# Ledger of designs, part 23: VHH binders against Short-chain dehydrogenase TIC 32, chloroplastic (TIC32)

Target 1, 322 residues: Short-chain dehydrogenase TIC 32, chloroplastic (TIC32), of Arabidopsis thaliana (Mouse-ear cress) (a2rvm0)
Amino acid sequence: MWFFGSKGASGFSSRSTAEEVTHGVDGTGLTAIVTGASSGIGVETARVLSLRGVHVVMAVRNTDSGAKVKEDIVKQVPGAKLDVMELDLSSMQSVRKFASEYKSTGLPLNLLINNAGIMACPFMLSKDNIELQFATNHLGHFLLTKLLLDTMKSTSRESKREGRIVNLSSEAHRFSYPEGVRFDKINDKSSYSSMRAYGQSKLCNVLHANELTKQLKEDGVNITANSLHPGAIMTNLGRYFNPYLAVAVGAVAKYILKSVPQGAATTCYVALNPQVAGVSGEYFQDSNIAKPLPLVKDTELAKKVWDFSTKLTDSQSGESSS
Below, E stands for the ipSAE of ESMFold2; O stands for the ipSAE of OpenDDE; V2 stands for 0.75 times the mean of E and O plus 0.25 times the DockQ between their complexes.

## First folded at step 12 (VHH; framework vhh_5c3l_4)

Design k3 (from z3 with D50E; at its last look DockQ between E and O 0.69; V2 from the best seeds 0.00; counts 0 for: pae E 4.0 > 2)
Fold by ESMFold2, look of step 12:
Structure k3 (fold): chain B 322 residues (1-322), chain A 124 residues (1-124)
Amino acid sequence: as target 1 above (322 residues)
Amino acid sequence: QVQLQESGGGLVQPGGSLRLSCAASGFTFSDYGMSWVRQAPGKGLEVVSEISGSGGSTYYADSVKGRFTISRDNAKNTLYLQMNSLKPEDTAVYYCARESYDIFTGDTDYFDYRGPGTQVTVSS
């Protein structure tokens, strides 16, 4: 509808596509990791970054699916530079293996796109005995970022190019548990809510970007960290509704939901657009700075989440001793 | 209600074979990728094999490649795992798992449901 999707301060709207928000941007010489790049908006993110000359490492759980996606992207973008590497964010061992293998390649790292996620699952524990949504959406990305931060710092320093960490959150971050983050009750099955646990994990993704901003400024490094809400995408709606409701929702949803190219736009805007240069610690929606839940501005909460996440990832390190 | 029910486990000698089945209900089976995951006592879950909704793509962990075969029958809403040349280290509870879906990212790489599991024991 030409009456909706008004442009914001950026000049872009909820209807803008990833190609539109990166038009004319030269990403040549940049290297990115995109998690969850074998499905959904992760595919479009990888495609558009590669279209703009970025060397994209697709960090995916299923490398056969990743290889098929890579093949499809290369057909669309013949000069695309893509690698596929295995990453299971629900497993700290997998995250450590990925980071070690990435460093062994000698590749630089400019852009870290923390995109992958799981939504609203029943209560489950990860391989590391941590509630699955918190483990996958937040801790996996927290550990990945921690392990690769020195590579990003070296890359930013040597290349003179701003590094960017992009955390996909969701407007669902507003609907976490009443206490914000349940530090002592992460694994408490009796009070588990699948939707609030999702919101909690996405709230932690905003808080993570905000604490990163603080630490990176203290260290004087040229790396920014931002979070975003991509919008809900108009695919696979039948998975959430019975067949009769899915038909009715589909007919109406095209006016309120995003296509995949539109869903990837905010991610690509934050990752590549020059308008975002020097912008850190912000929450984006529809390719514009947006206002998140006020709780994300609580610097003590952000530090507490950071310290808690550090303890959980350190306890799983498996460091040798004698 | 999503329901997954495994069967076909049991005790088998090293080098033997078993075929696991998983009956699925409460969702459109062919729309979802499926996996077999296993858990040895006191250990976390390991993804053994995955298959796409249509059956056109598969994945196998290195530890089982060449010995295990995943398949599905979408007309019967059933997932299978043929396990050959079994080793003592294959001893575990085997779970049937359904791929997840995140409406905000479209990510389908992780699992949101699993069955109660079936015990496989490889020993004499």
Scores: ipSAE 0.252, ipTM 0.634, lowest interface PAE 4.0, mean pLDDT 88
Fold by OpenDDE, look of step 12:
Structure k3 (fold): chain B 322 residues (1-322), chain A 124 residues (1-124)
Amino acid sequence: as target 1 above (322 residues)
Amino acid sequence: QVQLQESGGGLVQPGGSLRLSCAASGFTFSDYGMSWVRQAPGKGLEVVSEISGSGGSTYYADSVKGRFTISRDNAKNTLYLQMNSLKPEDTAVYYCARESYDIFTGDTDYFDYRGPGTQVTVSS
């Protein structure tokens, strides 16, 4: 819809950069968590949010890498306030530790950018014995969001500012398993498809945002939850020796390859642009509202994903699901 | 086809040394960050050390810092882990792992391939 540089209703296009879509926005006083902020568009997201005055907590698996990125951003953005904290999304223990540590800082939380992820890997189990893509891309973020939600609610209420949850999904959500979500076969190696598993995890990101929207509305809190497709990031083609990545590239060949600044645009738009104020439960692409797979509108499926994810995270903690 | 194969594991006494190697094939080795991860009995996977594609950046877990050295020879498509001053708690299966890449986000924080592993046992 917004291909070839055409501008959408937002006034932005697939060629818009993260700086452009946040131009004139003052993020002073806001605090954001960005997962995966040590590489890719996560870095650019952290940079641009910082540029706009947002205090950014970089949630990264490798804190040394994060520290280097922080140093670079600080050089580029004088006065930038950045923190680096360890987060392995493939480990519920790590997620819980991060959340606990974050809460102990007493920092507010206005923006939660669920950005980190893996793509099309062979069948592997996480530290919690969950299929790795599901565990990392969805379940980790699900748990993180769940654990920090009260902090976000408190922050929103106290600051009288809208909170925003942003789930990085993908157009790959359209290529999930035929069932949509295979609740009974999450760990089934024999029927595992790397691309479909990726799609499934990204589908769950959208469904998660939609269910959150419903719940947040019911709770009467000033927090929005949205998902998005960032676009395909321009990178060295030599990286696509993985046949699964090759398939993924093929699947998105119809899309314009984006630079990292362009790739981070939709995330920063959804996170910080005032045009998105009050908008929740939407799927964004090229800094515009887009139409996801119709399946994501299934409220029963969204609820089922929520309940399933809750059960999995509770079982790991030894807590009985009420 | 992407392949990773570890070697160099074995039994060693406390204070001893081992050098692990990982032979990589089926991809442009220098384009990917690589890691050594280990799994001890009854424990989950732990990242031991990481090295960037160019070799210009390295990471070490606190538990191995000062004792282990990660390196790579991109011309030979080989990853190395020099392990000195080994301790019983270093006993684990060690895996060579390739960083994943998400083409939509550019994220490289996790792994998409790993070898079958090599056993390292530190015991008196």
Scores: ipSAE 0.396, ipTM 0.737, lowest interface PAE 1.1, mean pLDDT 91
ESMFold2 (binder alone), look of step 12: mean pLDDT 82; pTM 0.838

Design k4 (from z3 with S35H; at its last look DockQ between E and O 0.30; V2 from the best seeds 0.00; counts 0 for: pae E 3.6 > 2)
Fold by ESMFold2, look of step 12:
Structure k4 (fold): chain B 322 residues (1-322), chain A 124 residues (1-124)
Amino acid sequence: as target 1 above (322 residues)
Amino acid sequence: QVQLQESGGGLVQPGGSLRLSCAASGFTFSDYGMHWVRQAPGKGLEVVSDISGSGGSTYYADSVKGRFTISRDNAKNTLYLQMNSLKPEDTAVYYCARESYDIFTGDTDYFDYRGPGTQVTVSS
């Protein structure tokens, strides 16, 4: 009987760790950007990629925290190649500055891991006057990917290695607004739902990967784009329940919630595992191809989200400032 | 349990100065980056400035660069915003905000808690 702790077609399960799903993979010569790499599964993603020989650029908002995480990783993985660069995905200005600075380093780019996010905040506007979850989770990564895509194309061509774009989504993508994506009501405070806005942003991350797949295949480039649900992280459980209830909830939650090493597994599997070679436009869960909401296969919707996002990022284009 | 309380707002004339404070409790203050955000009448929230948990990295909106300074005192669990050369367009409710937590990624780079705010009014 299929139980979410059971292995799927990949040979991995919801309980598999990022180290397990990348065992034996040699990432030497690859360069990756991991957004949100100073906390949560972003840290473990950066650690395991570097363990496999990947040069990781940690794109983080808090560079002091990033530097401490880098120090800890280097202690665990002697010889790890890590850089810390400042990135605020809620600010298109910051995204443009990051991309410009990244290009100036001359570094290649094989793997773009769009991991960072914000969840279920009160209604707020970004610095660019766009609802904050949409701006941060979707538009920031959309713009980052757009600005770095030529670097990824040249890297893939020169290295003869498959480029991979990995968009972290969530099963919450199923619970967006009834409209799917509310193009004309992104900033509508009166009907704002913090959880539906989160779901909307994550639905857009799936649609973004799917439209990328179409365009990259049309361009004949060796770059794949996939999305995934990492699973919910098993942390802070005791703060929400008394000790006796926490034990009871914890016993059941093991079958639903993940530790940080388990939470980073699907990301690292999609980023590095040879089983994923040539796979693009898919949605992953528990290190296996999974079935997303059918709406994400609507190519007209994916194109509409792409065009909408292009318009919003173009309205902010042209000037790089701090 | 998480508490953020702003203070130091008031009425000032153009060109004047104010220093906002935010008292934080119910979490390990130094582990979180903090934001100052504002809401002008009839407008949405705007992020004015950000500071890392250690205080080593800061961000300022273009409209306030060179006039505002964000700082924190981790020993006192307090966030500050020094506002100089104030203009009428700085009139807003100013909020202290804590970095967000995403239960699916564990990401803490953005904000999810906000105090009740303090009114800043700049007028002749």
Scores: ipSAE 0.212, ipTM 0.647, lowest interface PAE 3.6, mean pLDDT 86
Fold by OpenDDE, look of step 12:
Structure k4 (fold): chain B 322 residues (1-322), chain A 124 residues (1-124)
Amino acid sequence: as target 1 above (322 residues)
Amino acid sequence: QVQLQESGGGLVQPGGSLRLSCAASGFTFSDYGMHWVRQAPGKGLEVVSDISGSGGSTYYADSVKGRFTISRDNAKNTLYLQMNSLKPEDTAVYYCARESYDIFTGDTDYFDYRGPGTQVTVSS
């Protein structure tokens, strides 16, 4: 609907930048975690959140890279408060370590931006012997969110401010396996499709947000959970000569290619814009509510993904699922 | 088919030098950032160095800075790692890895392909 630069109901469009959609917003007193803040729109997200006064914890796989980005942001945004912490989403141990370290800081947590991800890689197993896209894009974020949720709840109650969980999904969620989620074949190499596996992981990001919404409502906490499509970010055209990426590009060819500032817009909109206050369980695109695949509205599927993910994360820790 | 193959590993004495090579095929080599990563016994995967597609940007881990040099020859589809002043703690399997890219987020933090690795052993 907003593919040609037209403004949606929010007043923003596919051409809006992260700064524009957060203009006038005061994020002072807020603390955010941004995964994947060392590259891509994660950098811009961290920058713009900082610009608006948010204390940003950059959760990155390479802390040296993160430190460099931090330095750059601090130069651009005087007074910016940024921390760099190590997080490898493909490792449950790393996720647990990050969560533990974060909690030990005593920092509040208002915003959780689940932004990091990989795309269309060949079949590969994570450190936990789980298909890498599923492990990184979904399960890592799932576990991270789960581990930090109590901190978010406490923060929300104490600060009397709304918490926000933002899952970076993709329009690629529409291109999952025919089954939607292949619970019994997550690690099946013989039937593996790089793009469908990516789609599956991104589908799970949406379902995760929806199930969270349900649970948060039931718990009566002032926290929202939403998912979004950031858009297609073109930084290096040469990267798309990879056949898997080529398919992905084809799948999103109908969308306007975005700059990094434009690509980060929807994330920052969902994270900080007051128009999104109280909105939960929605899928956003171009800083507007969009319609995801109808399948994501299946509450039973969302629950099943939740339970499955819980089982996987518990089994890795040696804990029994309650 | 994307292929990466490391070579040049071996046994060397402390203070010695090795030059690793990685032959790449099946993709436009110059379009991708490349990484050298290593895994020592009992340790996780560590990024040693990376270089952008054009070669204009490089990164080195603090542990190897000043000793290792990453380079690439895009005409030959080859990645290199010159390792000088080697130390016992450099002992590891070294992997050539291609940088992944998520076109929706621009995320480049992970790898999509990696070679089988080459063993580097630094011992007296």
Scores: ipSAE 0.199, ipTM 0.616, lowest interface PAE 2.1, mean pLDDT 90
ESMFold2 (binder alone), look of step 12: mean pLDDT 82; pTM 0.826

Design k5 (from z3 with S52D G53S; at its last look DockQ between E and O 0.24; V2 from the best seeds 0.00; counts 0 for: pae E 4.1 > 2)
Fold by OpenDDE, look of step 12:
Structure k5 (fold): chain B 322 residues (1-322), chain A 124 residues (1-124)
Amino acid sequence: as target 1 above (322 residues)
Amino acid sequence: QVQLQESGGGLVQPGGSLRLSCAASGFTFSDYGMSWVRQAPGKGLEVVSDIDSSGGSTYYADSVKGRFTISRDNAKNTLYLQMNSLKPEDTAVYYCARESYDIFTGDTDYFDYRGPGTQVTVSS
């Protein structure tokens, strides 16, 4: 709807930058985790959150890369408070370790930005023997969120400030498998489609946010959960092009390519803008509420994804599902 | 199945040279960007260098720029890292890694596969 630079109801458009959508916002006193903060819009997200006074924990797979990014951000944003912690979303052990280490810091948690991901890779199993896109894009974030949720609840209650969970999804969620989510074939190599698997993982990001919204409401906590499409990001795509990526590019060709600042806008809008206060269970695009695939409104499916994901994460820990 | 296997590591004196190789199999090598990453004792994983699928674009960490050269032979399904003027701080396990990329987030942080690694030790 906002592909041509027109402003939506929020007053922002596809051309709005992360700084613009957070202009005038004071994030002082807030603490955020940003996964994938060492590249792409994750960097810009970390920068802009820092710019607004947020203490940012950069959850990255490559801590040296993260450290470099941190250094750069600190140069740009005097007084920025940034930490770098190791997180490999494709490993439940890594996720658990991160969560444990984070909790041990005693830091509050106001904002959880589930931003990291992989795209359109060939069939491969994660360290936990789960299809890699599902494992990394969805299950890792699912487990991370689950493990940190009590910290967020405590923080929200103590600070009397709204917590926000932001899941980076994609318009690719529309291109999942015909079944929506293939619960019985997550690891089926013979029927694997790299793009559909990506779509499936991104679909689960939306469903995850929706189910969280339901649960958070039931729990009476002041935390919101939303998903979003960041847009197609203008990067050095040529360096990383492969046939699967080419298909992905084709699939999103109708969208205007965004710069990294523009690409991070919706994330920062959902994370910090007061217009989003109290809004939960929505899908955002171009810093506006958008309409996702109707399937994401299926509460039964959302619950099923939740239960399935719970079972998978519990089985890895050796714990029985309650 | 995807396989990456590094070779060419070893013990070398400061100022010396090594050439690492990575043999790739189980996928279309020419379709993927590749990276060399290393992990020194007590440190995190560091991207040393990367190269796009065609070999037309390369990246080097500041710490190795001017000393290391990444290349690839797609016909041989092999990735290379020529390491010159080696320093003690280059001591690490070096890994060959296949890159993944998300065009919606610009995320390049993840590799979808990595070899077992080869030890490089620079010491007098």
Scores: ipSAE 0.271, ipTM 0.686, lowest interface PAE 1.4, mean pLDDT 90
Fold by ESMFold2, look of step 12:
Structure k5 (fold): chain B 322 residues (1-322), chain A 124 residues (1-124)
Amino acid sequence: as target 1 above (322 residues)
Amino acid sequence: QVQLQESGGGLVQPGGSLRLSCAASGFTFSDYGMSWVRQAPGKGLEVVSDIDSSGGSTYYADSVKGRFTISRDNAKNTLYLQMNSLKPEDTAVYYCARESYDIFTGDTDYFDYRGPGTQVTVSS
């Protein structure tokens, strides 16, 4: 029987919490956006970043839920700097509105935490006529990052603080469709697999971080981009999201599943820990560099996903006249 | 198996009202947030309203705020949408949707199941 929990090279393990991996780190003067910050590990990510002095903008679809979460965090962390802003990642119009409103505030941006996700939904198209998991998990974050990148560049230059883009992926990226990314069949209902479409979207999140790394290095800016697998979370176990996980051995489930504080640890480690300074284009698990599918190292594939995503987000803007 | 079944759609005049219902079965309804989403002809999905598992927190899209009211009866496993002051722009198929759950992020802000939908047509 294997036990997860031994420390890796970072000194942290699968059982480490977000507070533990950021202990002693001073985030004062940093500003972060966390998508999906009204539930799950997004809440804990926002809480721990604010505990370390980061000004957190919670980007959430339901602002009433976001406001309640903000109130709870402020009770736990008196003096926390939190804002709640509306963001529906399944809608490019919402993403553009969010980015425009964010820029109008004049706020800087050091940390972009692309955390929100949808898993295993039936075949559905977004408002932009794009398969919903691909639209929400990948394209929404791709567009958000594109629209805010200049703000991140100016912030890193002016503050002399490293910018960090953190893309939440999943080990499910290994279980995408056989073709990896089905560029010509994103919207093909007849062959849609809810779990493979999830894996595809998360594979694109790794590829996105890798292509960002290449482009940011070429631009000579002090911004890193990394991806991660947070682990499976020990909340709401009665929900049926993944038959593969349902086969897990019951007697050891508590040693395999993470609590919310443990699930947010890798995100907070990558976002804030000094050990990650200068590290870019890597995939993390359990607060350590991990080995993803070899396919994510294919720079031609990463560029192809980037160009495909650019075309989809540009063609849906409604701003082009020719 | 999770089942969601909408009812209450139909043809109404502008300014009229409809009440949509969604019967839920195959899961513990009171554990999940729920949404009403709609799809107009030739357009993508629009989330018009959302309600948390207890009914304590609600959300409305700007296009329907002040005209639509979401509610739920957890004892009857039923979600409702009261639609007042209907406009031709409200013409769509309306779907009852259960909030999604991503076991890796714990995010519940999107949906993972929807019903077959009910047609609402607002015309003279």
Scores: ipSAE 0.218, ipTM 0.636, lowest interface PAE 4.1, mean pLDDT 87
ESMFold2 (binder alone), look of step 12: mean pLDDT 82; pTM 0.829

Design k6 (from z3 with S30D D31Y; at its last look DockQ between E and O 0.36; V2 from the best seeds 0.00; counts 0 for: pae E 11.2 > 2, grease 25.7 > 24.2)
Fold by OpenDDE, look of step 12:
Structure k6 (fold): chain B 322 residues (1-322), chain A 124 residues (1-124)
Amino acid sequence: as target 1 above (322 residues)
Amino acid sequence: QVQLQESGGGLVQPGGSLRLSCAASGFTFDYYGMSWVRQAPGKGLEVVSDISGSGGSTYYADSVKGRFTISRDNAKNTLYLQMNSLKPEDTAVYYCARESYDIFTGDTDYFDYRGPGTQVTVSS
């Protein structure tokens, strides 16, 4: 974390915007999927990628919302190429449908931005009977990535351009359950903590990226996988929090919270900036490499998360785990 | 336990009015933005309207602007949707939905809880 707007090794800081960190970058010819592109930093990510010439597929739960955002972006960015496709990460069926539909378009895939997520909800089960935060934040993205990985590999080989997978994690990954990942208690309501469950899901995002890095290296493909903390962003906090708390937070927001353009900076940096070329398995913050929880460097844990996630996704599809 | 329960749906003629209510329990109601979403036969979920936790901000889909009014009573943990000048195209199951919010990403794309829904049918 960089304090008081100080610049890190990248030359960027917590105050850098998505446009700034991608200034001069030509994304022409690239195609990106951005999950959660209908709100928050997902919108800004889609906008800035488009600004840089990237063809952006907005993977959103609500296609009407996505369409509106698309319209706005097109107004701001003449010539922007945007598509809206339906994706509910909390449903493996939806993820599979999205992947199938995407593949049917014949579009290349250079950038996969796993951005969508939910936070600190009460214990609930997804459509697949999996704890909702785990299902949405991690498992959905895990499955999406898995299903599109061959497309990314093909694209990378054919275009001779580096592919990039970007997992939106959070500093909240530090606040998972004491054991890190509760494999045997993912659906345990009695011991459920909304914040720890969020942390767990975000921890898994980092571990997922790290395991991908290992596998991609082994496969000899020109694709990187990284995770990041976008930062706490300034938005209409009063919309989703107690108004008194929102005001309190707002009072210090100048020093603590990022704007949406600032919030999207690290994502866009990792996705497009040439400084990140060849960098994989890293955790980014404020458009700089940061130190995650040491636990994320546990390769055995990363593998275990991978295997566990594989089993869950395979079981839902009726396929045998290989 | 989080609970949302819609009421007020029914059969109405074109041009008629309905008022939907959603009773919420099991969470701090004013901490969350709430939405009305609907699903017509053969269509996906559509956000009809949303309202901030405090009630100070509202959104309406273009299709319902000027006809629908969303409101909430935080003291009663209740969400409302006044629907006027109803059209056959408004026929759908209407759901009360709690908006999820991620302070790190600003993501509001998901609803983390939704009621069982109430049927609204507009037909002559």
Scores: ipSAE 0.277, ipTM 0.675, lowest interface PAE 1.6, mean pLDDT 90
Fold by ESMFold2, look of step 12:
Structure k6 (fold): chain B 322 residues (1-322), chain A 124 residues (1-124)
Amino acid sequence: as target 1 above (322 residues)
Amino acid sequence: QVQLQESGGGLVQPGGSLRLSCAASGFTFDYYGMSWVRQAPGKGLEVVSDISGSGGSTYYADSVKGRFTISRDNAKNTLYLQMNSLKPEDTAVYYCARESYDIFTGDTDYFDYRGPGTQVTVSS
C-alpha cells in the first residue's frame, strides 16, 4: 500500500528515512553536487550524504542560507565535508559560471543530484526569456548535467566507481499538457496552466534521465541516470491553514504525508545504496522501482526533448560578462 | 482575493533611510513566508530579503546585508523593510511577494503573488 508503509522489493517503504536506506554505506571518497540544498529535502539529502562520508557541494541560490545549513550540518556531523557554491538554475549564465568554477576547483564528481525545483508559480519568464518552471526545473539541470558530464566521465574512469545522476521528478509528471511537451508553446501565456507547466517540467526530468541512459550506454561509460518522486512531504503544513485547524489537520496528515527525513529517502537510496548499482533509466518511488507514465518510455519523445533543450541552451551559449 | 500593497518609497539622499510597508489581505498572512524583491532599471528581479511566516527566520542578499532589516507584524498583516545606509545602487522598484509553497519538493524560493511595487530612488 503506497501510503501506509508496506515494504517493497528493496526492503524499504514510504516510511523509511534517508538514514535508514543508507545504513552501513560508506561514501568516503565520493563527491556529490546537490542542487537546492538549502531547504526542505535538499538539506536532509546533503546531511545524510555527508553523514555517510560523501563530500557534498551544496549548489544554492542564496549562499548565506547555504552557509547556515552547512554550519548546522557540521554540528550534527563532525568532520562533514561540505562546500557552498552559488547556483541559480533559472539563469543559464549562472549555470555556466557554476560549472566553470566547479571545474576550476579540480574536484571530482561522482554524484549529481538534480534536486531543486519550483511548483505552480504564476506565468513568468526567466532571465533567458523561457517560462520559469521549464527553465528552472528542466533546462537548468539539463545544462548543468551537460557541462559537468566530462568531469563525471573522467571521475568514473579514474576512480573505477559508478557515477550517478539523480533527477528529482514528481508524480505530477502524469498531469502535463495533453500534448506531453508543448515545444511550440512553452512561452504561451494565454494557455499557461501553472500545474500543467509543473507537470511538463517534471515529465522532462524523467525523459532526460532516460535519454541520458541511452547515450551513456552507447558511450560505454560507467554512469547511471535515474529519476524519482520523493513523495508528498509534510513540511510547514500550518502555512496553508489557520493555526488551530492546522493542528487538527496535521494529526490526520501524518498517516498520509512523509516527514522530511522520509522525503529524502528515495533520493539518498538512488544516490548511494548498493542495490541501485548498474540500475539506469528507472523511475523510483518510496525507495523502489515504480511505474511512471507510459509516455516516458517513448524514445522519440525523449530525443525530441533532448534536441529541443540542446537548441535552447546552445542558442544562448555565448558568454555574457556584463 | 489576495491583495498586496506596498508603500513608503520615495526619493532619498545617499546614506539616508526609508521604511517600506506592505499591507496584505485576502489570505491568512502568518501562514506564508514573505519576500521583498526589487528590479533596478534595465535589470532582472533580485530577491532582497525573505522572512518566514512566524518571523523566526530571515535571509538577506549580500548586497543589503547589515543595512536592511525585514520584519513582519502578523497582528496587522503587514510586512516591513527597514532600509538604512542607502546607496545609489539600491534604486529600484520594490515589490512585496508571497512565497509559493511546494508540498511535493519543499522548495520555498519562488512566489505566487506580488504587489504593484513602490519606487525607491537614491540620488543626490
Scores: ipSAE 0.000, ipTM 0.218, lowest interface PAE 11.2, mean pLDDT 84
ESMFold2 (binder alone), look of step 12: mean pLDDT 82; pTM 0.831

